# Ledger of designs, part 17: VH-VL binders against Rho GTPase-activating protein 7 (ROPGAP7)

Target 1, 201 residues: Rho GTPase-activating protein 7 (ROPGAP7), of Arabidopsis thaliana (Mouse-ear cress) (q8rwq4r167to367)
Amino acid sequence: LALEDIDGSPSFLEKALQFIEKYGTKIEGILRQSADVEEVERRVQEYEQGKTEFTFDEDPHVVGDCIKHVLRELPSSPVSASCCTALLEAYRIESKEARISSLRSAIAETFPEPNRRLLQRILKMMHTISSHSHENRMNPNAVAACMAPLLLRPLLAGECDLEDDFDGGEDNSAQLLAAANAANNAQAIITVLLEDYGSIF
Short names: E, the ipSAE of ESMFold2; O, the ipSAE of OpenDDE; V2, 0.75 times the mean of E and O plus 0.25 times the DockQ between their complexes.

## First folded at step 9 (VH-VL; framework fv_lecanemab)

Design n3 (from g15 with light chain S28Y; at its last look DockQ between E and O 0.84; V2 from the best seeds 0.00; counts 0 for: pae E 2.1 > 2)
Fold by OpenDDE, look of step 11:
Structure n3 (fold): chain C 201 residues (1-201), chain A 123 residues (1-123), chain B 112 residues (1-112)
Amino acid sequence: as target 1 above (201 residues)
Amino acid sequence: EVQLVESGGGLVQPGGSLRLSCSASGFTFSDYGMHWVRQAPGKGLEWVAYISSSGSTIYYGDTVKGRFTISRDNAKNSLFLQMSSLRAEDTAVYYCARGEWFGELYDYYMDVWGQGTTVTVSS
Amino acid sequence: DVVMTQSPLSLPVTPGAPASISCRSSQYLLHDNGYNYLEWYLQKPGQSPKLLIYLGSNRASGVPDRFSGSGSGTDFTLRISRVEAEDVGIYYCMQALQWPYTFGPGTKLEIK
């Protein structure tokens, strides 16, 4: 599991998530503002060299980018194509109550347990951050915009069978539009998951 | 009309201190992050500092870190830059600029600028 | 820090002709959200800087449509379809992806 090491101890990702939950909530633009790539790389290296604890004096943006780094480097998307499709179908339900129920079911029934746990854990951090939007200005939409592409990679990659797939011909414009739509859907899905986090998880 | 007006510039000796002010009008000052940007004579623009709308988040350029202090008084619609340990290289026109309203993308683009105030550091 | 570069540094242009300014960053400015956090500013002679383009390709309010921003990642371009006398000044690109924000050195556009 990406959240635990072999010995059952918290992984690098888990420690980073905990750090952001503790120290990131008051940081304006947290998860949106990027850190220097070299600093992120350095911090990852330091962790590998034995600096396995994040201290309070660390740059939250660096730690945030460490989370993003780990998510990018995962061999498979946290959310599979089939799971993305399920989420999308659930999201399209008009009734809020029915949508929430469907999302809950989609997550419970389509996600392998490790993936479900990973998604929930990341969303928990994201929800924590967004709940402090009065301080950090990162509302659910903003947080979703930053993180959705890292979570729902198959959706953005066009790997999900969407019935409404615009048979976008070989026209570059159609492809761009499709990509934009996918990105918007991903953000919207994650936004709903954050807004209704307590009802879904 | 949305306006920013800088003041407090002047001549100072190396090692001296100076406090710049920026007065905002025509908009809800407390809703916006604010920037200081400077321009040395005949040179380009250099970002100096940022302060969030609430003042809880602050960032400095490396060249001024530890010497300059950005602050704000939202009740007075005022932005400040306290400069200490001034150096010749700090000679510049100093601009205050408004960071854009927070959208989903949280961009701090500077859509409103003051006319600037001149700081000259010379022996 | 992200290092920004521009080319050319001086750009003499005939009125009515198109102009193009290049900006490069030492780091990718494309965010995971799909936007490039690059801005263009114009400083006309004796004036304060003004925002032209934000997020790489969006025109600021009041900016004429002859101005356009393009590019992604590390390479960006500001284009003026038809240069006018009022377009004279120094153009700066700036990255807004990470702190500290950093400007390019500027490109001086002059009328021939």
Scores: ipSAE 0.831, ipTM 0.920, lowest interface PAE 0.6, mean pLDDT 94
Fold by ESMFold2, look of step 11:
Structure n3 (fold): chain C 201 residues (1-201), chain A 123 residues (1-123), chain B 112 residues (1-112)
Amino acid sequence: as target 1 above (201 residues)
Amino acid sequence: EVQLVESGGGLVQPGGSLRLSCSASGFTFSDYGMHWVRQAPGKGLEWVAYISSSGSTIYYGDTVKGRFTISRDNAKNSLFLQMSSLRAEDTAVYYCARGEWFGELYDYYMDVWGQGTTVTVSS
Amino acid sequence: DVVMTQSPLSLPVTPGAPASISCRSSQYLLHDNGYNYLEWYLQKPGQSPKLLIYLGSNRASGVPDRFSGSGSGTDFTLRISRVEAEDVGIYYCMQALQWPYTFGPGTKLEIK
């Protein structure tokens, strides 16, 4: 499971999430600023070779990129295509209160429990970061922009079936517009989940 | 108008120390992160250091780590660079620059620069 | 650290002609959020540097629209559609994706 190793102890991902929740809240630009790719790869390898704890003096940007590395390497998206479709359908409800209620219901009723647990766990870290935006300057919209593409991979890949009236010709302009809409929708969905985290989870 | 004015440059011997200052006016200094950037004679720009608006987040370029200390005094609208263990390679014009935060753009670009102050390290 | 390179290092151009400057980074600058964290600065003779382009393609305030930025990932281009005498100076690209920020070596644009 993504959050636990085979022996039941916290996984690399869970430990990195805990580190960011403890040490990342005061770090300006956390999750936006990247780390050196080679340093991230080194840290992942050090974990595999026995350095299984993060220490207080490690670079939070390296740890943040370790989280992103693990999410990119998951064999399946944290949110499946059918779950992305359910979130998108719920998000398009015009009334804000009905939208929040529908998002909560979609997560409770559509998601397999392991996927719900993983999404909720990652969103908890993101919520903690965005709750300290006065210090780290990462408001919910900024955190969502940085993380949504990793959480809602099927939506960005165009794998969510939703009836749309996109009837433009099959050209590059229509494809670029559809990709921009998918990215905007992914960010917007995650932003709502962060802004109303307590009401949704 | 928005202004940044550096001071404190001069001639020093290798191994010496200098403290550069940058005085800010025309904006709320405590809302902005600040940078130092230098340019050796006839050479390109080199980023030196960054300090966040509150002073809680600090980064250094590799060539100056352990020798330079960036700091700020928000009550005096002032940015500082304490330089120690100076080397000939530190000879440069030193600029301060304002880092602006744009939440939706997620960018920390340097939008306002001072005129620079010259540091010469020679024996 | 991210190494930035530029070509050409020296660019003589006649007034009114177009110009292009290439910048390459040793690491990918396209962030997960969809933006390229690449900036362009101009240092005119005797002046401090000034921001021209941010996020790869956005013009800073007061920059004429004859300047444009393009490219993504590791390969970026600054274009000047019609060079004017005031455009003389050294053009630097810089990555703003990760600390420490790093500049390219500069491209000196000269009128001739």
Scores: ipSAE 0.605, ipTM 0.843, lowest interface PAE 2.1, mean pLDDT 89
ESMFold2, look of step 9: ipSAE 0.563; ipTM 0.812
ESMFold2 (binder alone), look of step 9: mean pLDDT 92; pTM 0.950
OpenDDE, look of step 9: ipSAE 0.821; ipTM 0.918
ESMFold2 (binder alone), look of step 11: mean pLDDT 92; pTM 0.943

Design n4 (from g15 with heavy chain L105F; at its last look DockQ between E and O 0.48; V2 from the best seeds 0.00; counts 0 for: pae O 11.0 > 2)
Fold by ESMFold2, look of step 9:
Structure n4 (fold): chain C 201 residues (1-201), chain A 123 residues (1-123), chain B 112 residues (1-112)
Amino acid sequence: as target 1 above (201 residues)
Amino acid sequence: EVQLVESGGGLVQPGGSLRLSCSASGFTFSDYGMHWVRQAPGKGLEWVAYISSSGSTIYYGDTVKGRFTISRDNAKNSLFLQMSSLRAEDTAVYYCARGEWFGEFYDYYMDVWGQGTTVTVSS
Amino acid sequence: DVVMTQSPLSLPVTPGAPASISCRSSQSLLHDNGYNYLEWYLQKPGQSPKLLIYLGSNRASGVPDRFSGSGSGTDFTLRISRVEAEDVGIYYCMQALQWPYTFGPGTKLEIK
């Protein structure tokens, strides 16, 4: 389980999420500023060797990158390809109230419970950070830009692409446009989920 | 017009202290993070320190950590660098720079720089 | 810390000719959000540095379109399609991905 160890105690991921919710709200650029790759790897090793608690004086950027490390290392995407497709279809609804209702339904009907619980938990941390944007400068759109690629991997991998409406005369340019569209869609979907978090979950 | 003006440079002996100031005008100072960057005579640029718009996030370059303190007074549109335990290698022109923050781009590029103030550490 | 290198360190150019400056980083500057956090600055003689390029390829306001940035990850290039007298100075790359921010050693562009 991504959020709990076998004995029901909080996992490394859950502890890191709690740390960011408590100490990351005042940190300018949290989730955008990266930590050194070797420092993050060292911190993960320290956890495996018995340092299982984060202390208040740890670098929030290192802890934030630990969260990202765990998400990258999950055996499957937090949101599957079919779930990404469902979110895309719901997101495209023009009416705000219908869009929110459709997003809620897509999550409730398409997601296996462990994946829904994981997504909701990560979005709660992200919502907390974005609620303090006056201090940390990370509004919902900025937080979504940094995290959506880790949550919606199938969308960025092209596994949710719709049929193109245009003939691709310049293949490199068409692929760059498709990649930009996927990134923009992933960011936009997560932004809506953050802005309307309470209504959706 | 957006403008940054440094002051407080001068000659100081090794082991001494000096306080640099940077006065900001033409923009909402409290919305921006601020940097200090230095350039030793005939050398390249070295990043020195950063302070976030709220003052809650501060970072230093390795060569100045423990000896320099960055601070700001948003009511006075002012940035400061308190330098202590000065060494000959701290001799440089010191620039303040505005850290531009784009919500969409999420980048800290330094789009406005002051003219610099010269610090000389010599016996 | 991320180590930044540049080549060449000195670049004499015939007026009107193209120029190309390479910048390499010891770690990838490509963020999960898809942006490369690599900037280019120009310091003209006797002046403060000035931003030219941000996010690897975006021109800052007022920068002529003869300047272009390209590259991704660890390998980046600044190109000037047609060098003019006003382009002389020292060009620095800098990474803005992680603290502490670090500059390359600079490339002195001069007209020969």
Scores: ipSAE 0.557, ipTM 0.817, lowest interface PAE 2.3, mean pLDDT 88
Fold by OpenDDE, look of step 9:
Formats: sequence, structure tokens, C-alpha cells
Structure n4 (fold): chain C 201 residues (1-201), chain A 123 residues (1-123), chain B 112 residues (1-112)
Amino acid sequence: as target 1 above (201 residues)
Amino acid sequence: EVQLVESGGGLVQPGGSLRLSCSASGFTFSDYGMHWVRQAPGKGLEWVAYISSSGSTIYYGDTVKGRFTISRDNAKNSLFLQMSSLRAEDTAVYYCARGEWFGEFYDYYMDVWGQGTTVTVSS
Amino acid sequence: DVVMTQSPLSLPVTPGAPASISCRSSQSLLHDNGYNYLEWYLQKPGQSPKLLIYLGSNRASGVPDRFSGSGSGTDFTLRISRVEAEDVGIYYCMQALQWPYTFGPGTKLEIK
């Protein structure tokens, strides 16, 4: 599991998530502001070399980017194409209550347990961050904008059977529009998951 | 109208200090990160410093780190650059620029620039 | 620091002709969010710089459609489909992926 090592101890990702929850909530632009890529790489290497604890003096932006790095490097998307589709279908429900119920069901019924756990864990961190938006200026939409592409990778890749398949006309403009729509949908889905976190999880 | 106006430039001796100001108008200043960018005579653009909307996050270029201090007063819609230990190489037109928008979306780009203020460091 | 390069450094162009400027970065500017954090700026003679392109391919507000940005990773291109007299100036690419931000050396576009 991406959250636990073989021995059951917290993984690099889990430790980073904990760090952000503890030290990142008051940091303006957390998860949005890019750190020095070299510093991120160095920190990942240091972890591999035995520096397995995040200390309070570490740059939250670096640790945030470590989280993003790990998610990007996962062999498979945290959310599968089928799960993305289920989320999208749920999201499209007009009634808020029905949508929440549908999202809850989608997550409970379509997600494999490891993926469900991973998504929930990441969303928990994201929710924590967004709950401090008055300090860090990262509201649910902002947090979603940063993290949605990493979580709902298949949706952005066009791997989800969206009925509105814009006929793949060779028109670069259509593809760009489709990509933009996918990105917007991904962000919107994650935004709702954060806004209604307590009702869904 | 969205506008940035720099001031405080002038002639200063090496080792001296100077404080630049940038006055913002026409937008909610407190919602944006701000940048200083400079341009030496006949040279290209060099990024100098960044400060986030609240002032909590600050970054400096390597050439000015330890000598320059970026700050802001959101109540006065003002950006500042305190320069110390000035060198001849610091001679440039200094621009303030509006950076990222802190809201639903994060914009990294510098979409609004001032006209610049000239700093000359010479003995 | 990320090193930015541009080519050519001088670009004489006939009015109405297309122009292309290349920008290269020493490191990939592709962010984990899928965007390239590359910007193009134009500084006209006697003026302050103006944003042309952000995130590699997005045209800034008020920028004519004859301008386009493309590329990904370490290689980027600014294209002008038909150069006009008003397009004269120095074009800079800038990476905004990581601190410190760094500019290319600039490309001077002139009319032949």
C-alpha cells in the first residue's frame, strides 16, 4: 500500500501527508507554490538514504511537492478510469443531496480498498488544508486545482467513457477543448469532495 | 485602470542603501503576489524578488539575497524593495510586477508591470 | 538555477512574414499538474515588458492571435504568423517552475 511500508510503518507519502497536516495548514499557497525541483529531488534521495523523518524546519513547499512527486510516480492512478467515470456520473447529478449520496456510493462500491483508502487519506489532507483557507489562501477549488490532475489521471487522459465524446475530429482545437473540459471536471469533482467531505466520508 | 507605479530610484554610492516603492491601484492588491524585476542598461531582464499576497512567502534571486529585502503594506497598496550594500552591478531599471492571483485559480505569470524606476550605483 | 537560452538572438523579419523564436531550458518545465511553466514577454522599445504567453501556450489578454506558444519539457517556441511593425522589440522567455525565476537572454526582433 502506498501509505504503508512492508513492515507496516508509515510510508514516505504518509509521513509527508502528516507533515503537511501539521505544518502546512498556515502556509500561504501550500500545494500550489512550486519548490525548487532540485530540493525536492534531494529530499526524496535523503529519505531513501535514511532521513526518514520530516522535521519542523523543513520547507512545507518541498514536502508538498514530495507528495505530488509520489503520486505522479505511482504505477497506476490513485483513481482508476472506472472510478473516475463513476465519480463523474455522480457529480453530474443536479440535486446536492442526491449527488452526495451518489458520490458516497461510487467511492464505496467502485473503488478497490487500497485505492479508496489512498484517496480518502489524500483528501483528508486536502480537506485539512482547505479548512484553513483564511490563512493559506487555499480554498477547496484552489486545492482541487493542484491535486485533481494527480488523482484523476484517467479523466484528464481521456480514458473515461464520457458520452460527450466530442468526435475526435483531428481539430487540435477540439482536443484542447476536450482536455480543458476534462481538467475542469476533475477539479470540480475534487472540489465537491472537499466541500462535502464530512458528508461523503 | 490597473496600474503599478514605481518610485524611489536615484543615484547612490557603492555600499549605500536605497528603498524603492511600488504603488498599486485598480485591483485588490492583497490578493496578488508581487515581483521585482530589474534590467541593467542594454541588458536583459533579471528576476529579483517575490513576495506572496500576505507576505508570508518570500524568494530572492541569488545576486541580491542577503542584501535586498522585499516587503509590502497591503493597507497602503504598496510594495517595497529595501536595497543595501549596493553594487555597481545593481544599476538597473527596477520594475514591479503583479504576480499570481490567490483565489480559485493560481496565476503564476506577471501580467501587469510598472514603468520602472532607475537605480544608478556609481562612485 | 534553471538556465534559459534563446535562438536566434537577433531576428530580422520582413513585414508580413512569419517569425519563430526558440527557447530552451536546462531542466524540464513540465510541472506535475501537467502544465509547462514557461512565459513569453515582449519589451517594445522604451516600454516595460508585457506578458504574451503563459503556461507555454496560453495567450495573455489582449494579445493578438498571430502570436502562439508551443512546446513542452525543455523546448519551446514562440511563433508570429505574420509579423507587423508593432511587433518590434525584445522577446524573453522565462521559466516560472521553480525559484529563482530565470529569463532567457532575449531575442531582438527587427523589421528588415
Scores: ipSAE 0.007, ipTM 0.517, lowest interface PAE 11.0, mean pLDDT 90
ESMFold2 (binder alone), look of step 9: mean pLDDT 92; pTM 0.948

Design n5 (from g15 with heavy chain Y106S; at its last look DockQ between E and O 0.05; V2 from the best seeds 0.00; counts 0 for: pae O 9.1 > 2, placed apart)
Fold by ESMFold2, look of step 9:
Order: structure tokens, then C-alpha cells, then sequence
Structure n5 (fold): chain C 201 residues (1-201), chain A 123 residues (1-123), chain B 112 residues (1-112)
């Protein structure tokens, strides 16, 4: 629903994602450089009032912020709290191959299909941008830093259920730091999903 | 050892043109975006223009847009500012600066500056 | 464009005393990635500007630890814990969140 209007045509979000995939790859700092807030809001209103296509000469930073605006305004996170918990548990696996397999399984088995499709679609745009990092300077870690807070909102809000099977007693400071560093975990999870996109999806 | 050296400043009549150069040494020039920043006599700093490491991304300050053209030649380790339709308010010291990109922080900043070249626009 | 302001514009300081310079932006400089894209530069008399602080609070290489940056969103502070004679100059804040980048008007720090 986020990617299609009721009649099956591409939504505002899908059109903005397509624009960035086509015109954003050579734009240095795409997704990191912000646009003027008023310009972004005006562009959103113009779409609602009938300007339903992006043209090649539009500012990619405005279009990138339109994507972020839509993601912020979704009534529920692209990834639910239970799905964030599943990703976090899978990410903490220290073996690289086991971690990737667990992330793939979490997405395939835990995510409702609409949420999986939305996440995969946004990650496709992000992967396309990060594949051109030699021109745009946005490697997977940088793209993930800019987008993960919008994709994994429950993790940043502290709404994920965490099961603590650590039984070492008084080593609570490392756990408190890890729990307090939700933004770093969100970035790291998305970075792995981007770096291993083809293996996970 | 990292060094930026501006040149090409001078006295120019209003409406005239001037080309500034910035020569880079001691680092891999093609890995860095570059800025021009100016300072009018007795005034503060004004950001003028930016060009990305590949040259694919270019931005200008509002006061120079349409009149100035930033460019680079990575084979010659050189940055340029072509100024046209010059006005008295363009009188300033012009600095080039290196834009350090620190990808882990998703930031870049002007970490190395040249000594400046003076442009005077006067009849 | 983001308008940057600074206070005070002139700051006479007794040697050894602390100093604070305020910077305010017309829009929030806090990015979704959690960083504030605010920088501080010092221009000493007769010299080119030099980077002091980036991302609001990180000291650039070679900057003494008596300099610190703080703040978030639209309000930022540069603090010098003990002013020395070599700290004389003009201090500028600059936003690096969006093009075009914009400087504040500068704060002239002088020894009195």
C-alpha cells in the first residue's frame, strides 16, 4: 500500500525511490545532505494537488527528503517492534555466515509480506546509491546511518523486547551501553543488509 | 606537507572577468571535494562554491550563482574559479579549502586552507 | 538558506579566564543520523581560517583540549576553558547540513 495507490499505479514514495535510483547515483552526499524543510513540504503538497510526476531537473536532495518525509509519516514503522527484535538477535550472532542466514530467516519468516516488500524496496534504492559510492561518497555504512532511524523506529524508541540470557553476573555496564546505543545497532543491522543484499533477499 | 596555493588574483574593472587557480600538493587531490571561501575587507567569511572529488556535484553561494564557475583538473591537481560579471562587492581575499570526507561520521569539513589570493574590483 | 547568528560579536577576555561564544541557526542542524552539522573555525590575525570543531563537538586534529563545542539543534556553544594570548582572533560557526553552506557573522575575541 505504501508503494502503490489504490488503482495499482506507483505511489509518491515509489516514484521518489525511482527518481533517486535514476538521478541520485552521481549526487555527492545524497541522503546525507538535507533540503530546506519548507521546500520539501511544498513539494509534498504539490503532489497532493496534482503534480504527480518528478521531472529530471528537480533537486535530488528535495526528492530524497520527500522519501524521508513519507517514511516519518507512516502510521507504523516499516519494521515492527517484534521484527526489530528478531533482526537484533540475528545481528548479534558472531559468525558472519550464521548471522547472514539468521537475518535472511528473520525477514522471510517473521515479517508480514507488505512490510518485507516495503523494506526490500527501500533497501534496493539504498543499495543502488551505495553501489556508486566512488561518485557520491555514500558507502553502505553512510547510507545506513542516514536511513536506519526511519526504518527501525521501534529499536531507536527502545520498544524492542530483549531476552537477556547473559549469566555473567555484574557485567551490566556493557549491556547497558549496548542497550543505550540503539542507533549504532540500527545502523549496523542495515549496513549488513546492504552489504549482503543479494544473499539476504 | 599538505598544501594549497591560490593564484590569479588582481585588480579588475567592474563587469570584467578573472580566473583563480588553486594548486594542491601532498595528498591525493582526486579523493577530495574542494571549496572556495571569500572574505571582503573588514568582513566575515562567505562560502562561495563547492565541487565534488569527481566534479559531478557543484554548488554555489547565492551571491555568485550564475556569474562564477568552479571547475577542477584532477590530472593537474588544480582547482579553478572562473569569475565573470564582477562587481565591487566581489572584492575579497579568496581561499581554497579541502573538503575532508570522513565516511564513518557522514561528514566533511574544510580541514586545509590556502593562504588566499586577493581580488580587487575597482574602476 | 540557513541563517547563522553569533553572540557576542565582540568578546574582550582577561587572560586565563573562560570564554563562551553562542551560535544559533534558523533551522535545526540535527540530521536523522544523530549528528549536528555545525562547525567552528578560528581566523587568527593575518592568517587563513582553521577548523576547530566539527559535528558540533569534535575537536579537529591539533586543537587544544581547552576548546570544546556543545549544543544541539539550533543552539550551539564554543567554550574556551582558559583563554591564552594565542587564542585572539575571529571565531565563526558554519552549518554544513545543507547547500549552500553558511557562516555566522563571527565573534572577535580580544585580550583586555
Amino acid sequence: as target 1 above (201 residues)
Amino acid sequence: EVQLVESGGGLVQPGGSLRLSCSASGFTFSDYGMHWVRQAPGKGLEWVAYISSSGSTIYYGDTVKGRFTISRDNAKNSLFLQMSSLRAEDTAVYYCARGEWFGELSDYYMDVWGQGTTVTVSS
Amino acid sequence: DVVMTQSPLSLPVTPGAPASISCRSSQSLLHDNGYNYLEWYLQKPGQSPKLLIYLGSNRASGVPDRFSGSGSGTDFTLRISRVEAEDVGIYYCMQALQWPYTFGPGTKLEIK
Scores: ipSAE 0.582, ipTM 0.821, lowest interface PAE 2.2, mean pLDDT 88
Fold by OpenDDE, look of step 9:
Structure n5 (fold): chain C 201 residues (1-201), chain A 123 residues (1-123), chain B 112 residues (1-112)
Amino acid sequence: as target 1 above (201 residues)
Amino acid sequence: EVQLVESGGGLVQPGGSLRLSCSASGFTFSDYGMHWVRQAPGKGLEWVAYISSSGSTIYYGDTVKGRFTISRDNAKNSLFLQMSSLRAEDTAVYYCARGEWFGELSDYYMDVWGQGTTVTVSS
Amino acid sequence: DVVMTQSPLSLPVTPGAPASISCRSSQSLLHDNGYNYLEWYLQKPGQSPKLLIYLGSNRASGVPDRFSGSGSGTDFTLRISRVEAEDVGIYYCMQALQWPYTFGPGTKLEIK
């Protein structure tokens, strides 16, 4: 849905992803370094105004932030709460092989096709970036840290049943801890998905 | 206290195999890339291998490529070096060292080292 | 592979005197991000190596301020403003710009 326009042509998101895959792999801190917000906004507007192609001379950080912008503006999370839960359960499996298998199953069985495709496509880009970590200094964990909050929104929002739900008493500290744990889990899940991308997809 | 402890060293014949382990404590092991570095008797330091925090990125020194395998078990806070086809030239003290911090840009330096484990390859 | 060299290989120093060690790389260690991927390590006798300097000029945690790293590109220098007895050991530079990482041959600092 988010990767193709109505006419079947690549969407803004898809084009941005392609750009990053082509020009972003050697860029230091790609997906982590924030561009100027005004530049990002301008670029989004320019796209709407007919500048529908990313050229080689564009700032990869701006294009990266365009990706993030699109993901943030999606009406629903790329990964639903139920899907997040499934991923989390799979992730908690101790055996690496079993974990991978479970993650694969979770993605195959719980994700609707459009969401699955979207996740896979984004992870593909992320995997490509992380594979050039020596050049861009963005290892899988670093990439995951940048993108996990955008992908696994329900998990970060506390919408997933975490067994370790610390009965968060009204204590702000408990809530913060829970949020931190959720963030860590999200990052960890995405990290594993990147690490074992070829085995999962 | 942040600590790395190597183990598994010993005497092995040429062509033999040995598995080294490095146990990490005092920090979140899964947040760091890890290195193996070795030092032959009376010689300088030689970088051996690197594995990223997630294990997805691995690099080897030219002298060990194809013979050594670096791996990690984050659940057990352990780093491993499987050595095969060992040669006399592989005789060294092997150190594990902590590398990059997760989320930190360009922090690939080795800021924590173990005490090392000795590997002797001799007939 | 990037070849690292050091000079001198042996450095006798009087306590309290300054010391300087040179490190050269066969190619520039300056990354596009503006940092030099050069590290300095000290291995004291009978001990494991210890990080002194990273990214050319950044002092590692716990490293005394008498240690300083400088240089860019292919030429780097480790300086000790006032050498102390505890500074005895072998100093190694290492490039971390590209794989494989490579060490210099080491400089043995001794007290006269």
Scores: ipSAE 0.012, ipTM 0.554, lowest interface PAE 9.1, mean pLDDT 90
ESMFold2 (binder alone), look of step 9: mean pLDDT 92; pTM 0.947

Design n6 (from g15 with heavy chain S53D; at its last look DockQ between E and O 0.03; V2 from the best seeds 0.00; counts 0 for: pae O 12.9 > 2, placed apart)
Fold by OpenDDE, look of step 9:
Structure n6 (fold): chain C 201 residues (1-201), chain A 123 residues (1-123), chain B 112 residues (1-112)
Amino acid sequence: as target 1 above (201 residues)
Amino acid sequence: EVQLVESGGGLVQPGGSLRLSCSASGFTFSDYGMHWVRQAPGKGLEWVAYISDSGSTIYYGDTVKGRFTISRDNAKNSLFLQMSSLRAEDTAVYYCARGEWFGELYDYYMDVWGQGTTVTVSS
Amino acid sequence: DVVMTQSPLSLPVTPGAPASISCRSSQSLLHDNGYNYLEWYLQKPGQSPKLLIYLGSNRASGVPDRFSGSGSGTDFTLRISRVEAEDVGIYYCMQALQWPYTFGPGTKLEIK
């Protein structure tokens, strides 16, 4: 599990998530503003070298980027293609109540347990951040924009069976449009998950 | 009424094991991180362990790390502390306490405490 | 680990008189968000600890207004404006800035 090490202790990711929840909520542009890549790399290395605790004096942006780094480096997407499809189908429901119910069901029924846990855990952090948007300027949509590509990788990669697959021909323009749509959908899905977090989880 | 009730304390020999339980009621247990805090006889308070609302994040005090395991069952509104390789210095009253709220607002303080359960490690 | 200290360790007080307990941390507990992650707890005789103050200066629910927390960084003070008999017990400060959480050694408040 990405949240726990072999010995059951919190993983690098989990510790970083907790750090952000504790120290990142009032940081303007948290998860959006990128830290220095070298600093992020250094911090990852330091963790591997035994600096396994995030201290209060660490740069939240660096820790945030560590989270992103871990998510990018996962061998598989936190959300599988089938799960992405399920989320997308649920999201397309017009009724808010029905949509929420469908999203809840999609997550509960489609996601394998490790993935469900991981998604929920990350969304929890994201929700916490977004709930402090008055301080950090990161509303649900902003947070979703930052994190959705990392979570819903298959959707962005075009691996999901989208009914509206624009059979756009070999035209580069069609592919770009499809990619943009996928990105927008991913962001929208995550936004809804954050806005209605309490009703879904 | 918000309440925490510890159980499982007792007499155990050095090197032995013991499992403590804390039963929560009167609040949504799954929304809160939980703590174990202990107090040796005639001594001060010592933080022992923390577990987040979902159980995904765990921390231990240095003195118990590698020997104690904190866990929870949200379905049963229960917190646990599995203690192994017990030492005389582990003799204490063990308190469970409600800690951080993982909701819209994060409250990092321990606002609800149990009455404690006594663990005595003696040959 | 953050080392917490308290002074005095014993505090005899006349009823109605004010009391003050100092707590010091080995490092600053002030976060960039402007809050100090310092808590005060009271353990009355034969009872479990009770939260008094959180985030340095916030009074917990049900805590009388005669209790107040102040300070920032590494130096904190718990004040009781008028000590009452029911205030007898051991007062602990605790830092919650970083893991592991650490308590001060406690201050025993007694009535003279």
Scores: ipSAE 0.000, ipTM 0.517, lowest interface PAE 12.9, mean pLDDT 90
Fold by ESMFold2, look of step 9:
Structure n6 (fold): chain C 201 residues (1-201), chain A 123 residues (1-123), chain B 112 residues (1-112)
Amino acid sequence: as target 1 above (201 residues)
Amino acid sequence: EVQLVESGGGLVQPGGSLRLSCSASGFTFSDYGMHWVRQAPGKGLEWVAYISDSGSTIYYGDTVKGRFTISRDNAKNSLFLQMSSLRAEDTAVYYCARGEWFGELYDYYMDVWGQGTTVTVSS
Amino acid sequence: DVVMTQSPLSLPVTPGAPASISCRSSQSLLHDNGYNYLEWYLQKPGQSPKLLIYLGSNRASGVPDRFSGSGSGTDFTLRISRVEAEDVGIYYCMQALQWPYTFGPGTKLEIK
């Protein structure tokens, strides 16, 4: 359970998400600005050693990177390869209203419940941040750019479409273009989920 | 015609105070974060401070934190650096610089620099 | 803080020859969004610094295409394909990933 410990109390991830929702909304560049790697590692170790609460005086950039650390270290991607494929197919629909409806259906019908709940929870934090973009300068596209690679890892790895990863002998130019397209698609999908959060979840 | 002009440099004794100004023109000042960068004689560049477009986010370099205060007045297109408890090591040319966004990805690169103002801290 | 180093610190070149300047960071500058938050600045004699390269490899406006940035993570290179007399000055790398932002020590390019 990524959001809860065994005893039902909030996990490290859930506590970090709550902190960012409360203290991160007014922080310029939140989720884009990285923290020192050694500080993040130290904070993770402090949690493991019993410092299980975030206090008001902690650096929001450190806490944001703690969220990313946990997502990066999950045993499996928050969104599986088949779920990424479903989202990509739904996203390609040209009509905005049909696209939103298809994204909602893909999430409802394709996602295992724990993955759906995790995605929705993380998107809630992201939506809260992007709703304060006038102060923190993190609009939906910016937040999605920072988080989508951690949420849609199979899409970035080329695991969602057999046609994408057909021949390892492709030119370096084609490889770079495919990677850029995958990153752009991941960002675009998450941006739509943020902009229409209430309609999708 | 984007321009930044620093002023307020001069000679000051150790322990003294000085306020630097940077006047901006040719762009919407309130849409940009701003930096101070300094260069001691014979030394490289040192980043000093940053203030966001709204003024809500402020950061300092380790060597100046607690002694310098960055501020801005968006109505006057002006950036300030209030320096106190000055040391000989603060002797430098001080530049203001405009922070530019790279699209939606928020990059703080400094695309426009002033010509600098000289601060000398000596007995 | 991210420590930035540069090599060489002094770089004498003959006109028309290529030049390379190395920049290394104590931590990766590659963000999860896929960009390297590394910048290059040139300070010509008697002038203010000017941006050359941002996000590791993008040339700023007005920068000739003989300048190119490359590298990722902790190792970055600024290359000048054919050095001209106007290129004399001090080249700084800087990381813009984490507060506080930090410059490298500079590389002084000299025409010999």
Scores: ipSAE 0.546, ipTM 0.824, lowest interface PAE 2.5, mean pLDDT 89
ESMFold2 (binder alone), look of step 9: mean pLDDT 92; pTM 0.944

